VHH binders against p49116. Designs and how they scored, part 7

Target 1, 238 residues: p49116
Amino acid sequence: EGPLLSDTHVTFKLTMPSPMPEYLNVHYICESASRLLFLSMHWARSIPAFQALGQDCNTSLVRACWNELFTLGLAQCAQVMSLSTILAAIVNHLQNSIQEDKLSGDRIKQVMEHIWKLQEFCNSMAKLDIDGYEYAYLKAIVLFSPDHPGLTSTSQIEKFQEKAQMELQDYVQKTYSEDTYRLARILVRLPALRLMSSNITEELFFTGLIGNVSIDSIIPYILKMETAEYNGQITGAS

## First folded at step 9 (VHH)

Design uc13
Fold by ESMFold2, fold request of step 11:
Structure uc13 (fold): chain B 238 residues (1-238), chain A 121 residues (1-121)
Amino acid sequence: as target 1 above (238 residues)
Amino acid sequence: EVQLVESGGGVVQPGGSLRLSCAASGFTFSSYAMSWVRQAPGKGPEWVSSITGSGGSDLYADSVKGRFTISRDNSKNTLYLQMNSLRPEDTALYYCVKGGYLPWRKEFDISSQGTLVTVSS
């Protein structure tokens, strides 16, 4: 019953907070990341297949995969966000925290390894020159992952993922017809997303949320947020 | 003209309860998320809670989660805040605000008088 994604699902325009501060701070990083999270969640909820799964399934699915979607968004928007600058600022903050004895050595090692993995993932995606259509299908493959514990309707989710995979294959073969191995090179990058810790992502990007609200609590709110409020507050459209 | 009128404040002992109400007019209430914001003496505004236009999802500041419950009755154009297990630090002027939660928003368009909640022995 038609393609999983339409051309309207390829558009993924992140708007950054204005004005950009002279020195990056936790508030700017958190606002930038929150805008990306909102964009990613509203992208997901705009997909007819996602809408067809029903409200409880939708919330469970996004809670299971939000970190992977967010990480793909970071890679796609790394230039717009100046992600390398943000990560450098975070590393400097961590080094200062070591000097002040604020964090355990084990935690610091885990966070630094996560930053390194994130940098490598984003670099590998940039080297492959992943286009907007490819990102949209990769996000759909990640979104419709039937393997997460606690999901309902897993057979439907699996069918949607298979459809996303086939549509990606068709797109790559048509658009990059001279590059026989492009699909394989792209798909080999996806397992790295499962190695990203949602706990550390929250620590890196979502420290300083107003009210100290958890991402797990925000997700159902974003999914049920009125579209007019999202357009007026995040995108600047009505 | 948007109008928001809060009521239900008062003086209560620690551990007590209050229920705040906010009567809304001048806009299509059910189409908008709503929030409670409070301002303690000598401090800036603090976001407390938000609820979507339909009432389908709500959020709470960590400082009040588990003690406060936001709700709305769209047939009466009324927003509510049930406050239980009140603490002295909950003492503040409470405002009803049109608009939902944003992770970075520290500025609120307060256009009402609010309702005073005082928690003391």
Scores: ipSAE 0.572, ipTM 0.836, lowest interface PAE 1.9, mean pLDDT 88
Fold by OpenDDE, fold request of step 11:
Structure uc13 (fold): chain B 238 residues (1-238), chain A 121 residues (1-121)
Amino acid sequence: as target 1 above (238 residues)
Amino acid sequence: EVQLVESGGGVVQPGGSLRLSCAASGFTFSSYAMSWVRQAPGKGPEWVSSITGSGGSDLYADSVKGRFTISRDNSKNTLYLQMNSLRPEDTALYYCVKGGYLPWRKEFDISSQGTLVTVSS
């Protein structure tokens, strides 16, 4: 059996909407987030092991872990996205909602804490200076998580996760041989992803989806769409 | 040249049903996702539904979810929209569009005449 990931899976280039406006409205935020979501799911689709699980299992798996994949993507693309600016804009939009008395005090607290956790996680990843290979393996570990409820083929998923972990370990040992505890430092960041609410993430980043579609509903569509359609729209080549 | 011809529109009472069809030519139909877009009088175009090239996945606007069904027959180069439980607010010109759903798509390449759906008592 060959490796789980190849060099082609390391490339993770997000193209942002251009130009960046002075004021980041809900649509800009949603488009930016959507582009990242599509990129993440297309990345997953490109993994042979993922394809081997079958369409039903693939869909269930992504539905279970999309928030974690998305969050890792935010961390990886934080600079290109100007994530701090996006988060600030989100906070500003929330402030407007607060002023309109649309949110309870408890809900406000939950949402603000979620934003804080997102920022903190991304900052922590930046501090660790995670490279493209490490991100690819971390995303694979998150993707092939067997511990989500309702999954089929959990044994196979677990095998793929283990393979991702082993490849990450080998990479870190080879590339960062002088940093004995780097692998451990990286892996201990993963639990933070499980503390984040997918519902709140969806509310913050994806409120502006055309037709008000849910992430749950769009996932199977993205997984089955033609890649050329997405790429063509991003590059303007369609 | 891409050609799309919609049909099946008409006048129905609230709660009624219609089935729209779109005949496509000038491109490899099965290679492209397709969409339905509608435009009500005095309003801008609104995305209604999309289906992948293979027909394996479909999406719906929240406003039509549970009432409309998009489908396609690639052997006939035809796109369909089954509309049930029609409401007055569904009154619009309905257009078939080459291309699928994108969350940020605000503009649609409408090149056809559309078919008129009128829901009224």
Scores: ipSAE 0.881, ipTM 0.943, lowest interface PAE 0.5, mean pLDDT 94
Fold by ESMFold2, fold request of step 11:
Structure uc13 (fold): chain B 238 residues (1-238), chain A 121 residues (1-121)
Amino acid sequence: as target 1 above (238 residues)
Amino acid sequence: EVQLVESGGGVVQPGGSLRLSCAASGFTFSSYAMSWVRQAPGKGPEWVSSITGSGGSDLYADSVKGRFTISRDNSKNTLYLQMNSLRPEDTALYYCVKGGYLPWRKEFDISSQGTLVTVSS
């Protein structure tokens, strides 16, 4: 059967738009996020187990988990992306929108709470010093989640998730043998991903809060596009 | 050098049809997604549609869904946009652009003159 992931799935190299503008704007944030989204979905597409599920299942699975994969990607690439700077720019934009009566106070509370949850998640992952192998297996665990409604082949998806969990456990025990609770601390972070709102993620990173375009409608397009086709300078493994 | 040459624009009454063509050269056409972008008088560029290099998937702006069809012929290095049920709001200069753009992009790498479509009674 072989390993679920190979070393090619550990490399996850995000290339940012160049140069970073002096003042961050909606277009830079959306392009940066689009590159991470492409990288995350193409990472999933490169996995033999994912390929084995078939195209209909692939699309359904990515629709169900894209926000969790994206959030893990944000945590993994937080330094490369200067995520704290991006989130600060978004907060400033939201504050200006309130002063100009562009958004309701209730909506801004929801968005601010989401930003705080995202920052807490990324900080907790950084404090654990999650390495590239651990991120790859965590992404596989969230990708092969059998409990999303509407999925087919759930028994096979469950088997792949169990394999990802077993391989993560083996890796952590071998690599971090003196840290008895590392696996448990890592796994306890995963439920927070389920609480992240895909609607708010779209508003924060993909529409600049001016409008909203559903990532669900774009997923088949992204999955069919080869990396070189994307006019956003996507580079890296798979 | 990448060259994109649009054609097929003209004046049409509301409800009419036009088919735009874009002849591509200077790159391996089949390896790249292609897009149509339009610019109405007094407005900034607006993404219209994109198609993958193989032609296996396409995407449309909400304003044109069901009326426009993007296609490509990789043997002829040509991109097409079939525009049906045209409305006055479709009046714009239409550009062919190399690359796959997402719907929220507002800046495009336009390197061509475009073809003008005017929809008026």
Scores: ipSAE 0.114, ipTM 0.546, lowest interface PAE 5.5, mean pLDDT 84
Fold by ESMFold2, fold request of step 11:
Structure uc13 (fold): chain B 238 residues (1-238), chain A 121 residues (1-121)
Amino acid sequence: as target 1 above (238 residues)
Amino acid sequence: EVQLVESGGGVVQPGGSLRLSCAASGFTFSSYAMSWVRQAPGKGPEWVSSITGSGGSDLYADSVKGRFTISRDNSKNTLYLQMNSLRPEDTALYYCVKGGYLPWRKEFDISSQGTLVTVSS
């Protein structure tokens, strides 16, 4: 009936920890990534279509797609996060772990391949100059994916995804009318998100979470967190 | 003025149980997430558990998951921590804190005296 997203869902402003340390450390990286995760989940829970699915379906959906949504957030916020600098610091740490014989060669290879895939994804999105509207619809397409294993309400989710796809198509055709293939170029980037490992993302960005909790455990907590608490404790930098 | 008063601590054998209570006043209790934080002798504060304002979701540190249960009664303005299968490393001063879980927060606004839990044979 109405549009899937409103202009309030296009705004995606990540607030970084302040001040930025002279040398990046695990705590700064983990806090920065956690702020993006909270922003991404707050963004998702604010969407009326997402609210309409009900809390059990919402939790299952976010557990299935959080890594893909997070990765889109990394691409969208790559400059404000200084993502290239963060990834360089992680690579340096991994090289030190080899010298200190702390990780297996197979694991390090797997992690380095993941970092490369992430860098290539973010670079491809930057080269296309994906705008905030396009990111909002891409995040919605990823969020409302009906083909994740274990989901219920698949028909409703599929209808919301189709609506996101149509709204993206309409936006791109109207805003980039001279670029016949822009939509196709954008959409062919999405399958790369399914190749991203949530386990490795957690290792790269969420080492050092207070209490050593898993992202799967945090998801229902963030989704049920009081809006006033989120605004006061997470975004209180204003 | 926010006031938090913990009770229910004591000395217990390994494997035993205790139930901590926190009486809250000076704020709208049901509107805020609450946490338990503990501090072992000579160590910094350690987050233990959090629960949302409505009680709809809770989180536990990996070190206590499966053994501790956080709960709240918003009609009585009281926060609880049921502690089962206690271990010597659970020995600490336990504090009730206004506020929920933040993945990066190591600093806590502790304004109460806490309740001492000692797990010793």
Scores: ipSAE 0.606, ipTM 0.849, lowest interface PAE 1.7, mean pLDDT 88
Fold by OpenDDE, fold request of step 11:
Structure uc13 (fold): chain B 238 residues (1-238), chain A 121 residues (1-121)
Amino acid sequence: as target 1 above (238 residues)
Amino acid sequence: EVQLVESGGGVVQPGGSLRLSCAASGFTFSSYAMSWVRQAPGKGPEWVSSITGSGGSDLYADSVKGRFTISRDNSKNTLYLQMNSLRPEDTALYYCVKGGYLPWRKEFDISSQGTLVTVSS
């Protein structure tokens, strides 16, 4: 079999809402996040190995790892998104809830810690100067994680993950031959993704979803939507 | 020219059921996701439900989830909305819309006349 990823999977261009408002409201944040979510899932769909797992397995897999995939996307698109500004806006909006005494002290701590972890992760990735290929392979490694509960075809998923890891290793060795420990430095960042709550991420970024749709519900929809619709309505390519 | 014609609206009591239909023409129906949108008196348009072109996946607003079912027959170029357990707050003009769900979409290109659903005791 051929490689897991091709050069076409390296491209990861996020289109942001335009123009950027002076005040980043919940709607702007949600649209920005949603565009990233759609991009991430369509990226996954473009991988032949992902398609080979079947629709049910695909849905389960994405449901299990969407938060990690989304977070990697945030890191990769941090500059284009003005992520620091978005996070600051989220904090400001959260302050309103705090002032209204809608959240417990423990919950406030959890949410603030989550925001901190997210920012820290993205900063760490920026410091490492991760390139497009490395991000693609990291996303693949995260996507094809067999250790989520309830997954089928775990052996096949594991094989795909191994392939992604090997390709990343080969790429890093070839591209960054003088940096012997680069691969290790990159991989040690992945555990941080597992410490982030998908529920909190959903609450912070996706509260403004039209119809109050859950990420769980929207995942199969995105995975089965027509590519032409995505290109025409979300990317503006057509 | 894209043409959408809604039908099936009427007056029902709370807890009742209705089935809406939308006849589509002027485009390749199966190639596009379709949506239902409703507009209540004095309110803006509200997304209700969407279904992918193939009919493989459907999505619902939280307000109608578990009560409404969207479906389509691509051989007939027809979109359906089965509405069960209707409530007074479901009273609205219902429109068929070409295009699927967008998380941020607040405005809809409505060119049809819609079908009126009235839920009243």
Scores: ipSAE 0.906, ipTM 0.956, lowest interface PAE 0.5, mean pLDDT 95

Design uc13
Fold by OpenDDE, look of step 10:
Structure uc13 (fold): chain B 238 residues (1-238), chain A 121 residues (1-121)
Amino acid sequence: as target 1 above (238 residues)
Amino acid sequence: EVQLVESGGGVVQPGGSLRLSCAASGFTFSSYAMSWVRQAPGKGPEWVSSITGSGGSDLYADSVKGRFTISRDNSKNTLYLQMNSLRPEDTALYYCVKGGYLPWRKEFDISSQGTLVTVSS
């Protein structure tokens, strides 16, 4: 049947808006986040196994795991994005809302904790020095998670997840043979992704979406958009 | 040369309906997502709706969601916008635009004359 992922799935290059302004406004943050979201979903749709699940299942699967994929993307692209700067800007914008008494104390705490968890996760991944192959396999493991409610073809999804896990294991054993516990250290980071609220992530990064479109609504659109359009408009290739 | 010609605008009472059409030429229609954009008097252009090239997916601004429906017929190179439950705030020039939805897009390449929709009692 062949491997789940190929070398083409290892490449994950995010193109940031240019130039970076001195002051990161909501628009810049939203555009940056949106570009990452589009990249992540286009990555997913490039996987033959993903396509084999069918459009309905694909859409449901991405809707279930988009936050986890997005967060892994943040970790992988943290340097290119200047993620720490973006998060600081988000906090600053949140401070304005606090001053305007728009948020309850409990909500403020919840949002701040979420930001902290995001930063800690990304820092932990950086400390592990995760490479492009490992990120690709981790994203695949997250993508092909059979335990989300309402999914069809769960047996097939599980098989794909197992393939991703085995390929990751083989890669780590081959590439990092001297580090016998690397695989375990990498995999134990995945549960942290489930601690993060998709709603809060959407509120922090995507409040500036034109037309106030929800991520839930935009997911099928991204999955079905023309590749040429994505390349021309998102990556700036032409 | 890309040509887009909008039609179907008119005067309608609040709660009424209109169906806009856009005839496209000068490019491979089915290969491009299409969008509707509107511009009210004294305001800048506002994104309304987009549809993928194949017509497999559509998006709507929150302000029109549930009331408007975008569709396309690639065999006729035509884009449509069904507008129901129209409101006075929907009054604007409506433009057909080549290209799909981008979350950060504030500027649109409008080269057509548009079609005027007026909602008034």
Scores: ipSAE 0.886, ipTM 0.945, lowest interface PAE 0.5, mean pLDDT 94

